# VH-VL binders against Protein ULTRAPETALA 1 (ULT1), part 35

Target 1, 237 residues: Protein ULTRAPETALA 1 (ULT1), of Arabidopsis thaliana (Mouse-ear cress) (q8gza8)
Amino acid sequence: MANNEGEMQCGSMLFKQEELQEMSGVNVGGDYVEVMCGCTSHRYGDAVARLRVFPTGDLEITCECTPGCDEDKLTPAAFEKHSGRETARKWKNNVWVIIGGEKVPLSKTVLLKYYNESSKKCSRSNRSQGAKVCHRDEFVGCNDCGKERRFRLRSRDECRLHHNAMGDPNWKCSDFPYDKITCEEEEERGSRKVYRGCTRSPSCKGCTSCVCFGCELCRFSECTCQTCVDFTSNVKA
Key: E = the ipSAE of ESMFold2; O = the ipSAE of OpenDDE; V2 = 0.75 times the mean of E and O plus 0.25 times the DockQ between their complexes.

## First folded at step 19 (VH-VL; framework fv_polzastobart)

Design M3 (from Z3 with heavy chain D57E; at its last look DockQ between E and O 0.41; V2 from the best seeds 0.00; counts 0 for: pae E 2.4 > 2)
Fold by OpenDDE, look of step 19:
Structure M3 (fold): chain C 237 residues (1-237), chain A 122 residues (1-122), chain B 107 residues (1-107)
Amino acid sequence: as target 1 above (237 residues)
Amino acid sequence: QITLKESGPTLVKPTQTLTLTCTFSGFSLDTRGVGVSWIRQPPGKALEWLALIYWDEDKYNNPSLKSRLTVTKDTSKNQVVLTMTNMDPVDTATYYCAHLYESDSGYYFDYWGQGTLVTVSS
Amino acid sequence: DIQMTQSPSSLSTSVGDRVTITCRASQGISNYLAWYQQKPGKAPKLLIYAASTLQSGVASRFSGSGSGTDFTFTISSLQPEDVATYFCQQYDHYPYTFGQGTKLEIK
């Protein structure tokens, strides 16, 4: 019984050390690599930020443009806009990292590896097999304030947390598993939504956020939710 | 294969609102890096960009027409809708929707609908 | 807005001839330029993007060059099926803007 423990690619495995050694502000997290990034506006100058790269292809930017800037978890496009860049949307070229003391556009780095792979997979799946739904970040509505809170689905544990939240009709912001979030906090902007280029198909082997065949809410094996229990019981019958 | 098709009224009266729907296949607006744009072309004239909407709900309108244009998307139906208010005979044109492709060098229109001629006349 | 000026507005050439169309931007747009072919009664078709990259499935006789403000579109050997209007388009800044077009005919 081969424990297909879906090897959660540790942040340390996302990139080779040689690929990151000349980049400024490198931090290797549990499931991400973080680097210093920025965007230049002719009017406002450089906005500096932190870019997190995930194996899912997700990119998150925390802005440090000014003391007290509260902009976090931005998409690169949202960050580009936030920086006051005057050009049309082209964040791959406008957002830069520091390599060897020089500003290098993201498009010229290895940092977009997973982003590009996820985008291609989603595009190909949509071309070949009908409108296959790609994996996306999931949202759960707060029962108290009605605001939708984003759940990451990058690990088995995260998927479990989301599943549990979806199964709880009384879920509220205070039950949010990550940061201390309150009902007073603003709802995440649509531009911050991140999609993964993985199909919700039986052929998906590497994504822990894939739904099971019998339950739309199930992201992991051995789910004890009633829907999954019922499904598994009926399939065995 | 990516396909787009414009649908809506082909005749609009002055001061009325035009609503056009772009129905597409071969891609989804839930895919990162995807967008849909509207472009028009008056008979015998140059192309004019109108508006676009991205997969992440970010949208842009031509400033010359900004107050008159609204773009929305329905991802579940693979549709993008353009609304243009206060139509005038000068707005008579073939209206196109196009797929926006994200490249390392920005977004360009790689696939176009066949276009629909909209005539504004009393 | 960035103005795109094409030259010439029209040309008539013979089959097999080399055709050159120029596009000038009112300001620097790096390589964020596309070329489209529009046949009579049809939608525009993308030929070139990033100023010089040939779109997949497009004939190799089409090419583009240039950067900054000055761009060139070339047909190395004109074919009868190339009769169309050609447009340049910048996508460096909003609003996106098109050239006025070049009508290409065969003598």
Scores: ipSAE 0.860, ipTM 0.947, lowest interface PAE 0.6, mean pLDDT 86
Fold by ESMFold2, look of step 19:
Structure M3 (fold): chain C 237 residues (1-237), chain A 122 residues (1-122), chain B 107 residues (1-107)
Amino acid sequence: as target 1 above (237 residues)
Amino acid sequence: QITLKESGPTLVKPTQTLTLTCTFSGFSLDTRGVGVSWIRQPPGKALEWLALIYWDEDKYNNPSLKSRLTVTKDTSKNQVVLTMTNMDPVDTATYYCAHLYESDSGYYFDYWGQGTLVTVSS
Amino acid sequence: DIQMTQSPSSLSTSVGDRVTITCRASQGISNYLAWYQQKPGKAPKLLIYAASTLQSGVASRFSGSGSGTDFTFTISSLQPEDVATYFCQQYDHYPYTFGQGTKLEIK
C-alpha cells in the first residue's frame, strides 16, 4: 500500500532486525509486521491472537480461536474487551507479546511506534507546527587540499549529493554542488563546525548516511555503490 | 487548545429526563485514542463518574446508573450528549464533561468543562 | 466498586509548610491513581497521574507516591494559591471512583 509521501514501505523496513529479536510469531508481510499477542483475564486465562502493525499506524488483531470468526479483525481495545479482562480499558498495558519467553506489554515494546507517531500528528493539527525530519549536516574533504565542505542533508536530492561525494575518491572543492568554489575558498573554522540535524532516536527518521534502517529518505536501493548493495543484501539475509 | 462546555436545562422536575450536551473544540472524537466522559458532583460531595464514550463508539456507564444513562456522539457537530432518565432530587449536581486520551499510563481526565448545575425539585 | 478514603478531611496550615494528604483504596489499584485540585466554583484540575507523574505545567512542589492501596500526595512548601480541595481518583476499574476530598486552608 502507498504512504502519504508517495513512497512504498515494505514490512521488512518497519522495524530494525534487532527490534524484533526474540519476539514470538514474527511474520513480515508485504506492508505489515505480524507477531503473536495475547491478553489475560483471571476468568478465562490467556486469549491468544496475531497482531499486525502497519506503517499507517493501524493495528489489527486476528483471533486464532474460531474458523471464519466475524471478530477476525479487531482493534487492540476490542481484543482486550473480547478477552474478558476485568480492569478498565488499558490495552497498551494489558495486551502483551512474547519476548524471550516472557509476556511484555505493548507499551514497553517498539510495536507502537507507528501508532504513536500517527497519534502525535493528529494531536498537533490545529495551530501546531510539527517537528521536521532532519539529517545532520556532514562534511566532505577535498582530495587536493584537504579542506572540508559542508553538505546539508535535508532532502532526498541533498542526501544523494552527499552520498555521491563520499563515494568519489577524487572529490575536490570544484565539485561542490551548492556554490562555485575552488581550493582557495577558506574552510569553516573548527569552532564553527557543528553537526545540525535530528539525533538518532526511535522517533527520528533522519540519518547520517545514504543507508539506514527504516529511513526512506536515505535509502537508495537503485544505487550500485558497495554500501547500498551491502545494506540491500543484508536486509534480505 | 482543548475546550469543553456543558449546556442544557438547569432545572428539571422529578421523573423527567435530563439531556445535556457537551460541545468541544481543539479535538475530534473521530481521532484515534480520544474519549469524552461525563462526571457529576453533588453539592458538597465527592465527584461521581457517570459515563464514557470513545472515538470507536465503545461506551461505558456507571453500573449504579446503567439503565438510566445513554451517551451518544455527533462528530460533525463536535458534541457528546448525555441522557439521564427518571431524575430524582438526589441527582442534583454540577455536571461536567471531560476529555481523555490514550496513554501508556491508562486513561485519566486531563481537560474538563466548566460544569453546569442541574437542580431537580418538585 | 473501589472505595477511596482520604485523610485528613480538612487541614489548616501556614504558608511554607509541608502538606501531606493520604488516600487509601479498598483493593489494589497498582499505580492507576490521579490527584486533582479543585478551587471553589471551578472544575477539577489534574495535578498527578500514575500515582507519581506530574502533569505538564504543574509546579514541582507537588508530588505523589505509593502503589497498591496506599498513596500519598505532598506539597513541599505551601503557597497561597494552593488553597483548594484535593481529590484522589482511581482509574484501574470501572466505575472510576474519587476520594471524599481534603479541604486545604491557610491559617
Scores: ipSAE 0.429, ipTM 0.735, lowest interface PAE 2.4, mean pLDDT 79
ESMFold2 (binder alone), look of step 19: mean pLDDT 91; pTM 0.929

Design N1 (from Y3 with heavy chain S30K D57N, light chain A50D T53D; at its last look DockQ between E and O 0.23; V2 from the best seeds 0.00; counts 0 for: pae E 2.1 > 2)
Fold by ESMFold2, look of step 19:
Structure N1 (fold): chain C 237 residues (1-237), chain A 122 residues (1-122), chain B 107 residues (1-107)
Amino acid sequence: as target 1 above (237 residues)
Amino acid sequence: QITLKESGPTLVKPTQTLTLTCTFSGFSLKTRGVGVSWIRQPPGKALEWLALIYWDNDKYNNPSLKSRLTVTKDTSKNQVVLTMTNMDPVDTATYYCAHLYESDSGYYFDYWGQGTLVTVSS
Amino acid sequence: DIQMTQSPSSLSTSVGDRVTITCRASQGIENYLAWYQQKPGKAPKLLIYDASDLQSGVASRFSGSGSGTDFTFTISSLQPEDVATYFCQQYDHYPYTFGQGTKLEIK
C-alpha cells in the first residue's frame, strides 16, 4: 500500500475502479490514467494509440499508427486529423476506446470527466447548444438483496415512478415498474452506472430542483411524502 | 452575454490586403472547446465559410481561398484577426465573425457579430 | 465540397399557415445540419441544430427533421415576425456549406 503524501494527484484517485472496468489497455500512472484508444478512417482503417487523462483536464494521445511520427504527444483533435478521418473535427465522437470488446466513443465514457469539468468551470456562457432539460437516471436499491435498479427520468410519469420507489422503504426488485424481475436478475455493471443519460456526462446531476420539490415536471399534488408536503406548505406561506 | 464585433476598413482597392478584427466579450479563447469563425455574405447571395480558429490554435481555411487567408488570435485582447490578400471586386461582402463551441455532434455558429460590409472597388 | 440545395427559393403564404422548407445534401451528412433565420440587415440567427434540436430561446413553432441527405424545416403556424430568409448549413465536412436560402414573405 502506498500512501499519497504529495501535492500531486495519484492516477488511482482519478477514477473509481468500476469506472474503468473492462477498458482495454488501462495503465494507472503517477498523475494520469492511460488507456488504449483509436480512430477509424475509411481509407486506413483503425489508427491505434494510447490516451492519457490528467486531473487538469488535459488529454494526451501517443499515436502508434506510424512508426515515423515524431510528434508523440497529440491532442485528441490532432490525433483525429492524423488518423486520416475526412470529416470535420468531432473527436469526442470519433476517438474511441475499447470497453468489453466494443468500440465506445469518448463522449460516452467517463474519460472526459476532467476535460468537461475544466471547460464548465471557465465559463458557462461559452456553452451555446440548446438545452434539453431532462433528469439524469437514478438508482433505487432493493431492500432484500441490495442490487440497484435503473430508473429513467425522462418524462413526468417516469419521474413519478422513481419518486414513489424512493418513498417506499421496503422497495424490492419485484417492485420494479419496467419489467417483472426478481433478485436473481444481474445488476448493471459499475462502468455503465456512471452514465446517467442527461448530457452524456458521467457526473451529470440533472435538474435536482424539480424532483419531488414542486417543479413543473415532477409536481405530484396527491403525494403525502414530507418533501411534497414541505413544498406545498412553503408555496402557500 | 456573448457578443462579437467586426472592425476594419469598409472600402478596399483591388489587390490590397484586407485585415479584419473580431473583438468579442462574454467568452475567452483560453476556454477549452471555444472557436471563432469568419463567414462572408456577398450582397444577395449565400453565406460562404472562410476560416476557423479554435482555442487550441487548430485552424481551418476554406480550400477555395486557402492561400489568401490567414487567421490568428490574440487571446489576451479577446480578438481574432482575418487577413485576406489580393482583394478583388468579387470579394465585396458583409463579413461576420461567429462563436463556436465544441459539441458532441459537431460545430455550428450560435452567436454572430453584426457584420461589416467591405466594398472592393477601384 | 458538399452542395446544399434548398427548396423553394421563395415562398409567400398567410399568417397562421404551415410552412415547409426542404434542404438536400449532395452526400450523406448524418444529422450535422443547422437552420438559420436572417432578417434584412441582420446577422443570421441559429434556430435548429443537429437537424431537429431547437436552440435555446427559439419559439416552439419552429422544428426540423431528417437525416442523411434530406432535411425539412417547418413553421407550424406562421407569424408576422417570421418574415425572413432561411438557410440550412451542413457541418459534417469542411468546407462548411450553406444553402442558397428561402425568402419567406406574407401575402
Scores: ipSAE 0.458, ipTM 0.739, lowest interface PAE 2.1, mean pLDDT 79
Fold by OpenDDE, look of step 19:
Structure N1 (fold): chain C 237 residues (1-237), chain A 122 residues (1-122), chain B 107 residues (1-107)
Amino acid sequence: as target 1 above (237 residues)
Amino acid sequence: QITLKESGPTLVKPTQTLTLTCTFSGFSLKTRGVGVSWIRQPPGKALEWLALIYWDNDKYNNPSLKSRLTVTKDTSKNQVVLTMTNMDPVDTATYYCAHLYESDSGYYFDYWGQGTLVTVSS
Amino acid sequence: DIQMTQSPSSLSTSVGDRVTITCRASQGIENYLAWYQQKPGKAPKLLIYDASDLQSGVASRFSGSGSGTDFTFTISSLQPEDVATYFCQQYDHYPYTFGQGTKLEIK
């Protein structure tokens, strides 16, 4: 009887204090973190609310748009709708929190960490069939300008490119094969760097075949890295 | 792998109701953030969004056709059904269902069915 | 409704050429724009989302740029298999709306 005591992560353990210090209305509960949130409608203005983040990935919003509002335990999508937002459903961008006095979309915060993790797990659990492991995008720093450039890891070839770049101490922006990226180009915004997952894991044809046999550090089977070379040599012996 | 397939009548008489079924695999409407949308394309014309349904049963219809459209889901069967009333020859089109993916930014159509041509004719 | 206007409506180019298609929205849609490829007799295929993000499994010769009202789709080097109609689509507001399409042919 394996006591899957799901370590109830205390609310204080959900986020680092440094991650929350600039957010408005932070309350650390027993098993949740609460922050002030809102949604803006051009017609109705700002609807203010309280967002609770749970380690399960659940998000609950208590609306405070009016003193008489009785809307409690809303999903972010329901809150977005309730706020009268005129745009299409996109609560991750439409629901904001206050950080440093500015409205910041949830998608640009750490608050969706557990939500995203749970969504991935749900997608994995329903993937009872051979859920091809999705690659995660990686970044490589340019040796010339120090800027980090995104490498997509969706195919064997992309993995190879990343591997080669990582193995090259002199890798620079101009060595990026697809986009003539120069050192003059701006670095990807930090908010974008948070999105590193394979966009469409079900469409990935190469994820499961990208791992080098005998070398988990390599991204392709024909890897010429020393580890793979040694492995291949030893297997033939 | 995500797959979608449209099924239903390929010929409908004017004023009749069209019922199309989208059967899908590779995903579940029990999954948070998932949705299915209907899009049509008249021959040689642009695409027109019709309706969508989310995993939480939230629904949206094209306002131009809102009164004529109904979208429902059967999560247990992995099916979404579109009904369109009072069909007219102008409604002749290839009808597609598509998977809605919740990205960090919003929803777009990442996987499509092959489409089914529906002809409205007397 | 947000109107999406594509330009040009048709284009004939040579293999290896750079192809550029533009899409203009009637109002600001930030980066909530997708590009689709539709080959004859086939369903649309997603190429680009969020104006500039390449869909998984799509060739790197395809790219998108722009924000607000003006967007650009580019094929860096046209291949024979790229013969298709291309559509932009906004997903900022309901109803979702598509451009009228750009038919791309090879000379």
Scores: ipSAE 0.849, ipTM 0.941, lowest interface PAE 0.5, mean pLDDT 87
ESMFold2 (binder alone), look of step 19: mean pLDDT 91; pTM 0.926

Design N2 (from Z4 with heavy chain D57S, light chain A50D T53E; at its last look DockQ between E and O 0.31; V2 from the best seeds 0.00; counts 0 for: pae E 2.7 > 2)
Fold by OpenDDE, look of step 19:
Structure N2 (fold): chain C 237 residues (1-237), chain A 122 residues (1-122), chain B 107 residues (1-107)
Amino acid sequence: as target 1 above (237 residues)
Amino acid sequence: QITLKESGPTLVKPTQTLTLTCTFSGFSLSTRGVGVSWIRQPPGKALEWLALIYWDSDKYNNPSLKSRLTVTKDTSKNQVVLTMTNMDPVDTATYYCAHLWETDSGYYFDYWGQGTLVTVSS
Amino acid sequence: DIQMTQSPSSLSTSVGDRVTITCRASQGIENYLAWYQQKPGKAPKLLIYDASELQSGVASRFSGSGSGTDFTFTISSLQPEDVATYFCQQYDHYPYTFGQGTKLEIK
């Protein structure tokens, strides 16, 4: 009887107070954090709503665009559509919250933390339903400037670069194989931090999200990291 | 690896209905954010977006062809079907299906089928 | 609909030359622009997304820049295998729209 006590993270534990202090309309519920959100249409103006963020990664929007709006528990995509936004479907950029008096897209906030994590987990849990999991790009923070830099995970070499960067507590922008990334370069905009990747397939040459070769922990047979060394040593024993 | 393949008639008579099937592998339409789109290209001409369908069954058609287009999905078969009514010789084109998925930046077509040439002729 | 206008419609250059193609949108589309390569008898291949992001597996000689209405696609050093038609595409608004294409040939 594996007590999968899914630690119901209390809403108060979902985000640090410092992360939410400048956001408008913050309400901490029992198992969610609620904030004021909206979507802007050039034709209809601002549709205001309440966004609930759950530890499961679920997002629910209650629309307050007009008195008597009956739209409840909308997905962000559905809310975007409901708001009459004229642009193509991109709710992460189109749905905003108010931070410090400014409209900030969801993609530029911490509010998508659990959504993004769940999308990664669903990619792991759907191992059972034959859904091919996509390998996504990853980001590593520079130790010097603190900026997050994108690592593409499409080739063995790219995966190795990411692996090495993750294993280096002193990794910095200058360590990126592309001489073009310096600490002076602007950080990638949150809206551009897209998780794009390849599909997990038998033809995969290796990425950090799947084990195609080598060590089950680090995926590189020739990896010199301590974890791989230990693993290799134990397997030979 | 993501693969898509278009199948259907290569010859259609005027006023008839075209039905094309996109069979794909390497992804599932049950996956959040995934979608399939249809694009066509007349010989020697530019690409024209036709329609798309998302994992949540949300769908969009090109307004210029909206009344003629229907897109459906069968998640269990990994298939998306495009129907286009009242075909005309002007609709002669290579028809492509393409993979898309939801990102912060929206949707672009990262994987394409090989395309199927559909000729509309009497 | 957002109109995408490419320039030039065709160009012929030499191997090793720098190639520049421009795409103009009829309205602001921020950075929601992709570039595709289409070889004769083949499907389009994605090269660039979000105006300047290189698609995985694409050669580094390809690059994109721009925002709003004006975009540029560049091949730093043209290779024989780069002979193709190149298309820009906006994905900011429905319907998605493509440029008319630029046919690239080698002299």
Scores: ipSAE 0.834, ipTM 0.934, lowest interface PAE 0.7, mean pLDDT 85
Fold by ESMFold2, look of step 19:
Structure N2 (fold): chain C 237 residues (1-237), chain A 122 residues (1-122), chain B 107 residues (1-107)
Amino acid sequence: as target 1 above (237 residues)
Amino acid sequence: QITLKESGPTLVKPTQTLTLTCTFSGFSLSTRGVGVSWIRQPPGKALEWLALIYWDSDKYNNPSLKSRLTVTKDTSKNQVVLTMTNMDPVDTATYYCAHLWETDSGYYFDYWGQGTLVTVSS
Amino acid sequence: DIQMTQSPSSLSTSVGDRVTITCRASQGIENYLAWYQQKPGKAPKLLIYDASELQSGVASRFSGSGSGTDFTFTISSLQPEDVATYFCQQYDHYPYTFGQGTKLEIK
């Protein structure tokens, strides 16, 4: 018989175990992965539900805020609206899951992998963005006050600014290259520091292959750090 | 690449109904996560959002214009149509249609049409 | 409705100078803010989304920062082709609203 049945579409093939690490409510079904999810509104607090992720890109939410109803399948956008959220439609950022005890927006998780792939099937604008690794944002601490300032590492100029700042043991808030600031400026909230622009996980320790090794945007031949020295002795893109 | 173009009358009289068509290419409004919006800019003034329609036919109108606005789509023709009733000289503006796409970051206007100036006068 | 207030309303400066434009929202909008460039007779072009994220294909001299109610747009070194009007726009709540704009000129 043709072997296009259950096991080839088993939910365990959708994500590696480490991709789901520390997520609450993980349940692997026949052709889906299910996790606990929620959406928060000022009026009603947390609405909790179960999100099912399918290889087709379909996302189904069963809302626990409605007792025993026959209509139990919602799109994420419908769930956002049902939860009483007062904002514009932004379900990728407003629907969260629990990872390591913290609420994490769907947009910062791997759970949207199949949804995003299905959206890209007919769109040319997203083709080149479907990355393997990215430059994560980095933070440089002020020598005077200890506050950390966020550096984006998405262009050669930005990567150079970060490398220069790391190489300066006396770096201060006044040396911040993107804006004129002092130590009096508020430090970024801890919840925002967790989001470093890494698509593999919002709590990602880093996409280390990009800084001085394996990425044109952050490679600097004049840099003497060991990562860059190792790369320049190995000219392989 | 994604392109949008507005078409319709450039001159209307007060009280008339304006109908504008946005014709686009490089995407389909049947594609999950896409939307099209209408925005206008009166001469020398700020942009004003009018309406939007998503791929799943969900719609939103600017409340300040009440029921004057109707937005519809024809997915097979790659078109979105704006109808605005009871035009007044204050509605003179350049009218744009714009693409929006679901991203990790939200829904914002990433590609715009060239715009069409609509003058309302008698 | 969320009112977006830009300053300055106009700015005249020299090629190579640093340009700073601010935008203030009448209530907190987290980071749901975009910056657009509009040249005379042309449609707006998206430069920055989520307050600080650079749109694909946009030059690295453009940047944005801020959250909540106070946002800043910066051109690190002004180029002749950057002469335009710049707008901020919030997308946290309907209706989406725009700043009045900042007209940037070469003096």
Scores: ipSAE 0.323, ipTM 0.660, lowest interface PAE 2.7, mean pLDDT 78
ESMFold2 (binder alone), look of step 19: mean pLDDT 91; pTM 0.923

